# Ledger of designs, part 1: VHH binders against F-box only protein 17 (Fbxo17)

All scores and structures are predictions.

Target 1, 286 residues: F-box only protein 17 (Fbxo17), of Mus musculus (Mouse) (q9qzm8)
Amino acid sequence: MGARPSRRQMTEARRLALTKLPPELLVQVLSHVPPRALVTRCRPVCRAWRDLVDGPSIWLLQLARDRSAEGRALYALAQRCPADADADADADGNRHDEFPFCALARFCLRAPFGRNLIHNSCGEQGFRGWEVEHGGNGWAVEKNLTLVPGAPSQTCFVTSFEWCSKRQLVDLVKEGVWQELLDSGQIEICIADWWGARENCGCIYRLRVRLLDEYENEVVKFSASPNPVLQWTERSCRQVSHVFTNFGKGIRYVSFEQYGRDTRSWVGHYGALVTHSSVRVRIRLS
Below, numbering starts at 1 at the first letter of every chain, in headers, positions and changes, except where a header shows other numbers; antibody chains are not in Kabat numbers.
F, E and O are the ipSAE of ESMFold2-Fast, ESMFold2 and OpenDDE, as the mean of both directions, binder to target and target to binder. V2 is 0.75 times the mean of E and O plus 0.25 times the DockQ between their complexes.
[cut] stands for letters that were removed.
Atom coordinates printed by the task and the answers are left out, and those that the model quotes come from them; centres of patches stay.

## First folded at step 4 (VHH; framework vhh_lunsekimig_d3)

Design s12 (from v04 with T100Y)
Fold by ESMFold2-Fast, scan of step 4:
Structure s12 (fold): chain B 286 residues (1-286), chain A 121 residues (1-121)
Amino acid sequence: as target 1 above (286 residues)
Amino acid sequence: EVQLVESGGGVVQPGGSLRLSCAASGFTFDDYALYWYRQAAGIERELIASITSGGSTNYVDSVKGRFTISRDNSENTMYLQMNSLRAEDTGLYYCAAEFYDEQWTSMYDYWGQGTLVTVSS
């Protein structure tokens, strides 16, 4: 009669009280719940909560909480996001028992701004995520004896004596950046790569980064062709970077492509060292 | 068909000079980086000098200050001016140009047949 309710009973009483609220007030309350908990804990409660989590309103309120200049600019763009945005990605990625993510939900859940969209950027998982082509002895993954600031792992990829290439395709929409946001002219795509040679080794290194449309056709390209390392006495590691702006409409993918070789025909892996590859997206304030 | 043809090799005394030429055909010469490689008997082929499409040059330390790479885009020809030649400069000199395949997925080198340089007294 007078027993204290359990945490479970308190949660059930709270849920029952919340389900009696008009949808507009329920949205306000649920907007304070972190994105992952909205999907994993709130969505399964009942059909009304599921419909709210599947819709854009809660996620718009999540974005409204970031009062930085970047957050305010994003919120203005998010208000223009179509309700049916990201339907293609949902159709491709859904499991049988998962709901389709709306574009704003995917953005909030994946948090693409500032995050490195390149997977396995240092070879810490071998060649997972990379499409590789081999010349000579191909690519190897080795411990990087040269310190690279900010690298998530002290590993690197190293080429052999014939041209080696590897590439990764980043789907910006699947990473949470919906098509209308990409088309807004307010997105910057920031790329970087670290390359070098070992002590007493030389290398040739090339980087090509392409922005592709939905059909994987090239729209715009950045190429870096630095001078080969021919001095074999010093270890080196250098950064190449570029920012894509004003790239127009219809961009969906970033193709990140590395090429390298040794300056000699030595058997083994004594060529270009590449590591800490990155593709990052941010909002432009100018 | 891509062709690279070297010329200008020969026998010289230590301290002498030679000018190597590489005549190119079958590709848009101006767009490509070009290289001189050297191979001595029993030693792997080594990149000794490079020139980019923009004209930037680079050299292995053993030839810096002695060798000069240049290109003439109007004649589709690359040169290597070799001064103050030493016995260790003896070898087969190859011209090379880098290419991408049509799918832009692979790079490969086109090579000339080589020209012999012998530095002896």
Scores: ipSAE 0.220, ipTM 0.659, lowest interface PAE 4.9, mean pLDDT 82

Design s14 (from v04 with T100Y T105K)
Fold by ESMFold2-Fast, scan of step 4:
Structure s14 (fold): chain B 286 residues (1-286), chain A 121 residues (1-121)
Amino acid sequence: as target 1 above (286 residues)
Amino acid sequence: EVQLVESGGGVVQPGGSLRLSCAASGFTFDDYALYWYRQAAGIERELIASITSGGSTNYVDSVKGRFTISRDNSENTMYLQMNSLRAEDTGLYYCAAEFYDEQWKSMYDYWGQGTLVTVSS
């Protein structure tokens, strides 16, 4: 219709008006601000706003707006989330974040549901994020000539003629899944991995995925031990997948562990090819 | 103490047969996949046959149809039945079991001492 105020003018006028609102109305208004902006723009405004952003009310209202079946189930569990500032401290009482947020804030900021919690899943960043052990000529990161559907990168890890292994430890609480949510019996942890070998080459592949408590003790384990393939003739890699459900209480970590080698003692990297590793978390619908 | 002991090697004429045995001790035999490797003169050691804990088998093409791997969990023993033997089957035959080292987060093969098979006139 007429000339519109600049974004800066609207932001300043809005911010000034908001500082004069009662706390209950301020919570309602701030709940419409995206998670990152709440932390980076709203939290620094004043002590009252900081205290609101550090608390659960704004984040509960954001979760309430997801009216999907999954969103409604999550909201019911989120209402039972502890409001204690130290709820997400480690076993030694140390926080992993410089600025303390409630558990619901971490969940909203990190958005763990459906996201792949494995970093560098295809070797696109070399060995970053992985704890590696090299046998023979070790692991190599190479272009994957055997296409894998849905892979975020066309790279893979390839083993040598002696056993190579690599692992990644996923901290579910650090990724936003608070302890009481993990203990609810309504969480599924979905793992997958893709493996293969070069055309006419052989491999031995093993996968071990463990759910660990806060002290890194094993609680539940899944192992995949396919038969060695002595000559690879397939155009695509094979997938292994598993869903952990009903795993009980006290789970904090997922340990994702891969092992592989060539079936022959060939110098170089002609063994097991692994790529598109994933750990995802979802809520189970009632 | 984990041990694998091979037996049954010897000298045989082309077209003949031999049965190799691998006796295992010191671990739960039926929980593990087991392997036969062959090392010929001037050739690196290669996997020729495998058997899973469930009894599923796999073979390299050069021995498929001629060699049969089997296991007897009650006797804690794995076998390799070798038929229609050829000169190129001459070599040291090793049985092996995969072992996981939880302390070092690695895998390693537990090896037997090897048994010699010679195919000649």
Scores: ipSAE 0.363, ipTM 0.739, lowest interface PAE 3.2, mean pLDDT 84

Design s15 (from v04 with T100E T105K)
Fold by ESMFold2-Fast, scan of step 4:
Formats: structure tokens, C-alpha cells, sequence
Structure s15 (fold): chain B 286 residues (1-286), chain A 121 residues (1-121)
């Protein structure tokens, strides 16, 4: 596959000219380069450029470009709550991906705000990304015949006649939300899930969402325990949602845990259906 | 040890009434959702009535208006009042309590041994 990207590429002469700029001007020039190109094209040029891309100044200028209320609030928070070198270290001091850039670079590259941090939210990729426990005949992934507004796929997960469980662990720091930002008291973690059953079938559905520290200890928990539905007559799934705010310091992970089963002991997958699960992060605007 | 012990089953004529009891021990009864299941076909169990820790109730349509689930937290006992009994209500009746462990994958039910209800003419 040979394709021209339609983007102007820097010539060797142009790159050499830029390496002669004073550091202050070089930072300004490089701050106009998109995040991925800073990493893939600018960083390899020389040690001086590598040191600039590995530092915070270029990335702080990237944040300053978002002039929305949310972008301005984030820029103010980034200046007050700068990322520490060990922000991505686990309990043993190991960094998961040995990311050489500062945490501001990770934020710019991953763009976590407003994005769904749950992978494979509707089962469109089978069970990929989920840790699964199968009771009875287990979970199945099926076409969802029930309306779910805004769902990215018409698929759903359906439980069997015994308790089925599945979990996804979201590493907020790995997703770009560094520790000092999480500790600021201005971050909200928004969760949602959609559940239901097949027409004329029953289900029991439970949701547990836990905020965990760096050692995976529970700090805060939200549980949803709707009444069992013994016969589903609705044309749409029901939504459960919650916003975590003022959760204190030390949060690193969101553990998103779903449980369900049929109200009958019949073989097959006629229990709780779950789909369009989400974990999103946003800034509280005062 | 968690234990659930059912009582009150027996033989009754169509149109009669029975009250089942489920006595619980070994857990903080007040905090748990509780269920009555019926096994009429011999190979299948069906949830027929539920009660939450807060006292909210739900029923299958076939027993709605005839059966009433209740709980007495001071006595650690759950009840099923069965009125206007029909031949199709014959079966083994099980009480169950829903449990959640600290481990994310540990959702399970504790079950009683069951009590037999026979409706015959």
C-alpha cells in the first residue's frame, strides 16, 4: 500500500536550519506540530529535540490550544498539579510501559477526557478486554434486539441461568490522567451501564464500580442492585449511571464489575443482557 | 456457617392457603436480598418472589395477587403467604439469599434444602 499523506514533509535542509534556532524559538516552532508527529518525527532528530519532547514545555503549550471552558480549566490544573516522575510506577516501582515522555505528553497523545475508557463496551470484539467468569452455560455475545441510545454497536453480552460475572480494570494514569490531576478534587469519574432481558424473559442484574488505589485496594464503591425483573416487557434497556466526585487522593484504577443471571434454571442464554458500558473522565466546572 | 431452613410445606386442597417460613442464621440478615424459588418440573427452578433488604417485593405474574413475600429482620425470618392455591403451584419451594464476596468474581446464592407443597383434590 503506497499512499502520499498529503502533508508537507520536512526536508533535510529545513531540519538542519531548525536545529540552529535558540531553544526558546525551537519550543514555539515544535509546539505547532501534532502530538504523534512530535514523538515519531521530531524526537529522533537530535538529542536537543529529544530532550524538548521528553520535557513538559511543548506539551503544556499543546494544552493551551484548547480554549473551551474544560480546556482552560485543565491548563490551570496542569500548572498547579504538575506530574511527578513516578506517576506511572506500580507498587513494586515498575513503570508499565517505560514511557519516556512526561505525563502531559501521555495526556495529549491519549486524549482521555470525554472518551469511553471501557474497551469493547458492547461485545463487538467478543470477550476481548474483559476478565470473565462463566456460570451455567456462561456469557454469550449476541445481536441486541433492544433499543440502547448511542450504543456504538448492536451487540450485547447475555448471561446464563447461573451467576456470570465480568470485569474491566481501567488504569486512569495509563489512560493519561496523572496522579496529581486525580488528586486535585476537580476530576469527576462518570460511569454508566445498560441492562435488560429478552422479551418475556427474566433477569437479575448487579453493577459494582470501585475506585482503587495503586495497590488495588478499594477506596470508594458504587453498587447498583435493581429489583429482579421476572418478565421483561420493555422495548428498551434500562440505564444505571453514577458520578464519582470528591473521592480524595490516591485513586489510580476504576474496577467495573458486572453480574447477572436468569430467573429460571433453563439451559442457554436467557438472563441479563448488558451493553454500552462506559467510564469517562471530566473536569468539574465551578 | 450460613444456614437457611424452610418450614410450612404440606398437602392442601385447591383454593387453600399455606405459609412458608425460612429461618436464617450465620449472616447479617438485614443486609441481604432474599428469594423464594419453586421447582415444579423436577429439572428446573424458577424465581417466584423476591424481597430486597429495603423491603421492596417482586413476583411472577402467575402468583401475583395470591402470594405475599415478607421479612422479619428481628427474627431473621422470611415468609411466603400462599393463598388461593392451584394444582400448578405444586413443587419444592426453596429459600435463597444473595451474597457478594470481596473478590469481584464471587457472586453466589446460599440455598435452603427446600420444602414440599402439594396441591391436590
Amino acid sequence: as target 1 above (286 residues)
Amino acid sequence: EVQLVESGGGVVQPGGSLRLSCAASGFTFDDYALYWYRQAAGIERELIASITSGGSTNYVDSVKGRFTISRDNSENTMYLQMNSLRAEDTGLYYCAAEFEDEQWKSMYDYWGQGTLVTVSS
Scores: ipSAE 0.512, ipTM 0.813, lowest interface PAE 2.2, mean pLDDT 84

Design s16 (from v04 with Q103G T105K)
Fold by ESMFold2-Fast, scan of step 4:
Structure s16 (fold): chain B 286 residues (1-286), chain A 121 residues (1-121)
Amino acid sequence: as target 1 above (286 residues)
Amino acid sequence: EVQLVESGGGVVQPGGSLRLSCAASGFTFDDYALYWYRQAAGIERELIASITSGGSTNYVDSVKGRFTISRDNSENTMYLQMNSLRAEDTGLYYCAAEFTDEGWKSMYDYWGQGTLVTVSS
């Protein structure tokens, strides 16, 4: 059993005292509140607080607190974020009303830097989050008998004897990386994948990762076509990785596309094992 | 439009050598992984040798040290040099190249017609 929970409750008296502050001082005070609490507890208090939470100032102060080299570089870029930016608008300018209005708020709430933007990266939730095309017996999810460093689960996807493919489309803006930040030339998109074959089995594995614009047109791609495994005596997984940098302007999506099959026509799932897929975003420090 | 044409097959005695060629038309080799498959009577097609776009090669153990895969992108041709041939090397030899469709959903193999290699007598 854990220790009894303790929490600070914002009392009515404290809320009343805070609403009497000039806006510039209120921003300073509210900037110490964690991002989720700003949206769920502070924003509903009154119109003045709502207007502050919907604006950029509180979020800029949140970002100013990270004094790492990465945090300082991000803060400089965040100061140039358009104040009227609608982070929730799609490619046609349509808004999703359930999301935060300010791009900086979305960044702070989603915390995209360093986080794996691939959902269900090891198949721990079956095929959830993936678009799947099944060849032969299709994809299966199974326990991975090989340790993969940093993997959140010891599961993997495995292909059958015909080409199987699966894709995840990562919307970088919806994940919190606003368009002007993507266009800055200071963002790196780091991709990785782990692949292998069963003991005494062969596989063909392919990875294609494409950076797409708002209309889902390809701007740049990375393809990994390692030699097929024709006969393995041991279970193992090998990593492929790539870093996209200097990719220009207009990028919105990462399309992470995996392909695999068995080298033989064996019924079942004896083809490519894939696991611990990742897409991570970071700021370039050079 | 896309075609792969194999040549160089024939009849050879055990211990002999053959050089297979696979000529491509309708596309250039530069970005494609290329393969040699073997189909023996009553047995499924087996991938026996591969070469990546960068020239890295791999072989099944039964042909390793005897067969050499190579590519010449300027001639749009892939080769399989077969030395120390054995009776079990008899079969139809197919070259293949992988393509991804314009979307993400499908991988396709383009195949040649096959060339017969018979190791006998």
Scores: ipSAE 0.463, ipTM 0.749, lowest interface PAE 1.4, mean pLDDT 84

Design s18 (from v04 with Q103P T105K)
Fold by ESMFold2-Fast, scan of step 4:
Structure s18 (fold): chain B 286 residues (1-286), chain A 121 residues (1-121)
Amino acid sequence: as target 1 above (286 residues)
Amino acid sequence: EVQLVESGGGVVQPGGSLRLSCAASGFTFDDYALYWYRQAAGIERELIASITSGGSTNYVDSVKGRFTISRDNSENTMYLQMNSLRAEDTGLYYCAAEFTDEPWKSMYDYWGQGTLVTVSS
């Protein structure tokens, strides 16, 4: 293949030489540049580079270079279910947000597969990202003294003696999963939540996760309604998980909704303890 | 009109038994988790027994082995069989039904008026 010049050796003369390449060769060269650098360094160089970065070819080649099982499956799906619709465009083709790139670029930039799409999953940033309803003394964010395997933070949300709820809406298309890919029947949406109570305390915990269309209408729902726990004796929180598969066409959002309270009327935060909430997307592998 | 109506409360001697009933009117129990709460003088209201739509039960330690919760969806009625009653079991007993599909909508949650149980010699 030959030696590639380091970034420290890059000069204006080399940049000018690159801008003189035929488009098909320039696409191949730029396809080796990481997604962020394509947007922040390459796109501003000239109109020709901007047009290439805004188009699908460079991003499709980046997908083709991932030789993992997931990468190969994604590349096959990208070919079979091309990103023909601009999800940020309204009915007249007008873009609503300032993402000027194609759907493949959004996927590469956001890297949604396997990533937790729930923000602030353990309360490590207080209530940021959550729409909260406070019953009684409300929700509190506290250090979690109960074991939760794989949790990114030692914090949790705890409810009061009246019903508390909190919700997060995940826009799958804005997270990088384009509509034709969601409609392919090869995408799985994996949800999980961890719940519990303080030692010797009780709780009632509920989870509702809904898949919504572009108008935020419910299409598919999963509900978990575990039996109330009157006295918590476990050293670890319990997990609820579900995988949405074969959910049909038109899904855009995941609505993740938690509801909890204490089994007693104790003042303070002695109810349901929730943490390590997750929404992840993956491709079904053969 | 949607209602839960409790019955079976009364005065009983220590060691005695009572059976509480909770009958639903205006809705069916099929998709509801059902609860018995107790509120004694000087003690805050607490959930003492629960039964899921599938029939799984749970109890606080103080009543476990003495109280039995059951449901009959065909009769649209829930029961609490109370055996070996103690003075500390004295209180108001509330029947509650919680719609499991929409738990954050309290309008689908139903409560009875309460029935008094007095355990005294």
Scores: ipSAE 0.182, ipTM 0.620, lowest interface PAE 5.4, mean pLDDT 84

Design s19 (from v04 with T105R)
Fold by ESMFold2-Fast, scan of step 4:
Structure s19 (fold): chain B 286 residues (1-286), chain A 121 residues (1-121)
Amino acid sequence: as target 1 above (286 residues)
Amino acid sequence: EVQLVESGGGVVQPGGSLRLSCAASGFTFDDYALYWYRQAAGIERELIASITSGGSTNYVDSVKGRFTISRDNSENTMYLQMNSLRAEDTGLYYCAAEFTDEQWRSMYDYWGQGTLVTVSS
């Protein structure tokens, strides 16, 4: 109730007023509506509104409103890169997406810039989202007794005495970074991972991050092989990070791959602690 | 195909020295992290020294300053120079090389058979 209409009531009242506007003015007004509301509220109004929301003009205007240096650079790229190049198009040219068929719409809805594209980055949902290989007693998920800055959860993955590995494949196009934007030479892919050992325990930790093309062929690779921890006297987590830039054309996926084990043959989970894994995308500024 | 062969073990007096060697065949050393493990009496097998492909080394505290790991990529051989040997250094010493499978999905180690070091009066 209250003195002001709910968000739903305000959106509906606005919709009713907007049905009286000419199509050219409607595009301008709808461009002020948040991305999710454009899809869930505006698109179902009528076919003309659906056609507008499914087209690039509203979404290009959404991008134009971000007057930051990053927003202006993205807007310039969006104008040069075709917005209708969509991997969801079938052999007949029909798109199968539940969302609008414009690549710019996916970008606005997913908001991939700066967001962590790794799911379940600390093991807070067990092994959901990860493809896992268990050596020895396998991986476990436990409370992380070492505070990691910015971690969304105080949990971590822990390896056993034999090599354990886990990986996640990030589809950059499905996350909203369309192919022409990836190919522009102005995109940076920022990866990070946190690793360490228990107090008075040792570990071996390895990270491999690969940029893959549409056929999942490796194009570019980063590998981190820090020195094993043989005798840490206190719990610690250290960050590994890398930025991919100037990686060329045809990149679609990021494969994020972790490996670890204990330095001793101890039964249980006394090996590498891994947490707060991240893959983030940003635009390169001049 | 891949083989690691340790040599240089033996019996030595406390305070003495030994040099262990690990010769590799079936692969080129340059790209691999290499390890010395020790199985001492009453202790689980543990990693005592490591050397990365870039030559960076690390040691457990009990051997630091006494043991030196090194690699000779041209000879495809890794060494462990052991100085100021103590009774507690007695054990089987294993070399190992870190590998990734062809699909890059799993890691594994190739192990040598071990060489015995005995420190006794």
Scores: ipSAE 0.527, ipTM 0.821, lowest interface PAE 2.0, mean pLDDT 84

Design s20 (from v04 with T105H)
Fold by ESMFold2-Fast, scan of step 4:
Structure s20 (fold): chain B 286 residues (1-286), chain A 121 residues (1-121)
Amino acid sequence: as target 1 above (286 residues)
Amino acid sequence: EVQLVESGGGVVQPGGSLRLSCAASGFTFDDYALYWYRQAAGIERELIASITSGGSTNYVDSVKGRFTISRDNSENTMYLQMNSLRAEDTGLYYCAAEFTDEQWHSMYDYWGQGTLVTVSS
């Protein structure tokens, strides 16, 4: 907005002074910088700063500051996080996803705990992020006239008179949950979905959520097959939810798969309404 | 190959009863949800009764209390017991089984050929 030459000179002198600190002191100073600023402002300063941001120490110190029960449990697991080997690395440790940082950095930058890992959960961006199969007149996105608690948008997906399906594959490692954390037995994967139909219309709704290994082989699944509703009389959508616990080792992906159709052969979109789909990850405390 | 074969249709007077059967082959019958659909003149095909693999049932309001869907997993057969039949129950009755493809990407129904029920005085 207004540039001051003396302020720029003072900023540069301050950065130069910081680069002369011993690595152990520089780590302490940089650990107070927010994750995005570490990557966008600190990493480009010099090779020494780049090496520190690419390493685990700064990120481990940031995790140590959360003294909640969840934070302490995560910190204990993070201390056991191995050197920079993620599932996208080749035999020499080179990453294929253009993420040059350690696993702890990815976790801090993406903040996966509690966040909805399903993109475009209500159809607010059309079909973006979903792999879609259209039966009959296909899926449509419309305004949801029924309020759904906590939904980020009042939109929903609606099926036609033949089976429609859509799915989303969540890569837990790319979302920041590193392999050893997933394998710890202390992670819960919480899924939910909301479904319904138009007043006096019917629907068949099916949900399948699968936990897959790195080769996309199914390890564990949850299926919801509620009874078909032949006439919808409710003024609210119904929720399906499930928590995956104790799922073992080797999980990498969550596959979230929805299926629906109308109970009649009506032309148009009078079948299953689906919205507010979610996949969330958290630490188990008990 | 998956086959569904309906039987038991016919002509009956109002207030009468019929029992429809759907004989299934080519799949593990007890693992699948099964349906009875009806198509009447001038009306789109509609689901009138359903039964899950666990035996839970559901019915369209117009047949509730009059029709009973059941399954016999040992005989690979689904039934529709129809009591207190009305002229409005006249139509072609289809058996269907809900399937998913081998990669679980698509869902589809296998259909029987249909059996005609005529309620006439």
Scores: ipSAE 0.500, ipTM 0.811, lowest interface PAE 2.2, mean pLDDT 85

Design s21 (from v04 with T105S)
Fold by ESMFold2-Fast, scan of step 4:
Structure s21 (fold): chain B 286 residues (1-286), chain A 121 residues (1-121)
Amino acid sequence: as target 1 above (286 residues)
Amino acid sequence: EVQLVESGGGVVQPGGSLRLSCAASGFTFDDYALYWYRQAAGIERELIASITSGGSTNYVDSVKGRFTISRDNSENTMYLQMNSLRAEDTGLYYCAAEFTDEQWSSMYDYWGQGTLVTVSS
């Protein structure tokens, strides 16, 4: 296999030759183009190419090329994806984007499996992506002096002396996990969070993760209320994790909600340290 | 009326025992984490013992092995069994209940008024 042509390497003569191919051959050719290039470079060429990129056939062929056990399981489910499934439709069926894409296109473009769906998981971008409630002196972001395996940054969020909370709402359908796939019973939603305290500091930490339907009603909940860290404790950072499975039908959102406060100090930011929050989706092999 | 009421405080000799009780009215302990705080004269209030809604307990080092926290949701009461009491255990003891599932604010958190424990020699 040769190098895939960039926009600069694709001549008008080559585009015209490809446009003259029968639809069966054109879909095979286009199925070798990376997802981003299909949307940004192939789709604008003509109506026939646009209709192919907006349809499921090219994307289904892309999924067929992953021959891992996970890829084969996904491909079987992808074959059952409804042709009317719209990755850009909201809960009321309204499209938010002027360019219609099928659900399989969104899955291929977003690549949600294994990826952390929480944005700004360590506070490396301040509070971007988080809905924050500040108690006392509020949340701060600081350097994490405790090693956290796999953390993308050495930063953490820290609470003050009054209750602080922050939340992120993950739209699984917008992240590429179409509704029929979520309803299949073969999806696991894996959540994790790291929490701790500074040396000789005390904190209370709580985590609530809720699976919500399309109307943002709670369907399933996981709550963690580990024992408070009391004073005279060494600097620490511990993981809380949970896997949601067999959650039924109608799930659309994951609500990831952290709560913390200091148990000792009435000044500064000496409360709960939280970092490396994650929501990941995977297919169950059985 | 929503309140927490402590009882069982008093004067005891060093090495003695007391059992503190914290009773809730107007709400139930289900889904609440429960705490005992202690405040000595001129010192900030300190969290000394906790029990989660699932029954998991934690203690500050100074009371480990001597104090035992427990809860009875059917009686809507929490206890602190205090053994081998020392002069430094003297102080006001406060119970607290904090809603575990939602902590956007302390709107559903409740505190008692405190009960005095005096360990005298």
Scores: ipSAE 0.000, ipTM 0.277, lowest interface PAE 14.1, mean pLDDT 80

Design s22 (from v04 with T105N S106K)
Fold by ESMFold2-Fast, scan of step 4:
Structure s22 (fold): chain B 286 residues (1-286), chain A 121 residues (1-121)
Amino acid sequence: as target 1 above (286 residues)
Amino acid sequence: EVQLVESGGGVVQPGGSLRLSCAASGFTFDDYALYWYRQAAGIERELIASITSGGSTNYVDSVKGRFTISRDNSENTMYLQMNSLRAEDTGLYYCAAEFTDEQWNKMYDYWGQGTLVTVSS
């Protein structure tokens, strides 16, 4: 029940005093420090602190403090996590991203549960993060005049008169969801997308989301092909969603792929509007 | 080899009826959405009717209630039943199917050659 040192109250003198603690007590004290500060401030102090931050003990204690049903389930799974569990190694055992911390540290630093793993989900950064293919005049980004609940930006992507596609590959392990956790059978991958058309415009919209293994081979797929909109009376936006569960072992990537085109105009960007694309990960409680 | 072949075009009187057929080969017909496009004189090609793999249909307002799209998966054929034909329905009618490569890397529309429908008094 002692006072907890905050990042703002941590000084060099105080850190030096903490190095005199037994390892078990030092782990307890450091476990109260936020993840970013553990890496940027605590890890550089000395070898003993570096070894603690690189190992799982501090991170397990941080997870143990989340007493929600989700937090308790995650903690039980995290106890099984080996020190080097992120599967980002080649055939010779060399790590591709050279992340020096354990997989639990990556999870805590990135906080993937519930967060949208799609980057630039509404086109707020143009086409950054998306691999785009253009037909006709390609994709454009415009203001979205339709309210979309939870959207981080009031922008959307819009297709031209030929087939347009864009895709994003989400590396679940790099986002913090380590391989043993994905293989546990307790993870759900929740996807959603919002699509529509302008007033007096028409579109065809398709969504394909694939769960891929480490070699980028398809293991499981969800496809949505809603009825084409040949003419809208009013501006509208609809959601498509799906939850992947019981997908087996070896999943590493989510491939999120959108396809669309205009059904009426032969020029410009009057086709499918897409926005607030999402890939979220959560733990199953049953 | 993906192929779409239209038939059934011709000359009809205003108020008459005509049935267009589109015979498909070279792909798994029942898995794909199918479309009828029309290019009327002085107008760009537009999609007028669609039918999904599940049989759901959609139409542009100008043909709604007069045209009916249907499919026969056993015969690999799509139809457009056109009733109460008007002079403005005159045009070249194309059937189309969406085709995707085995990895869904590219999405293509496969088109027929078109069949001419003339509504004249």
Scores: ipSAE 0.041, ipTM 0.461, lowest interface PAE 7.2, mean pLDDT 80

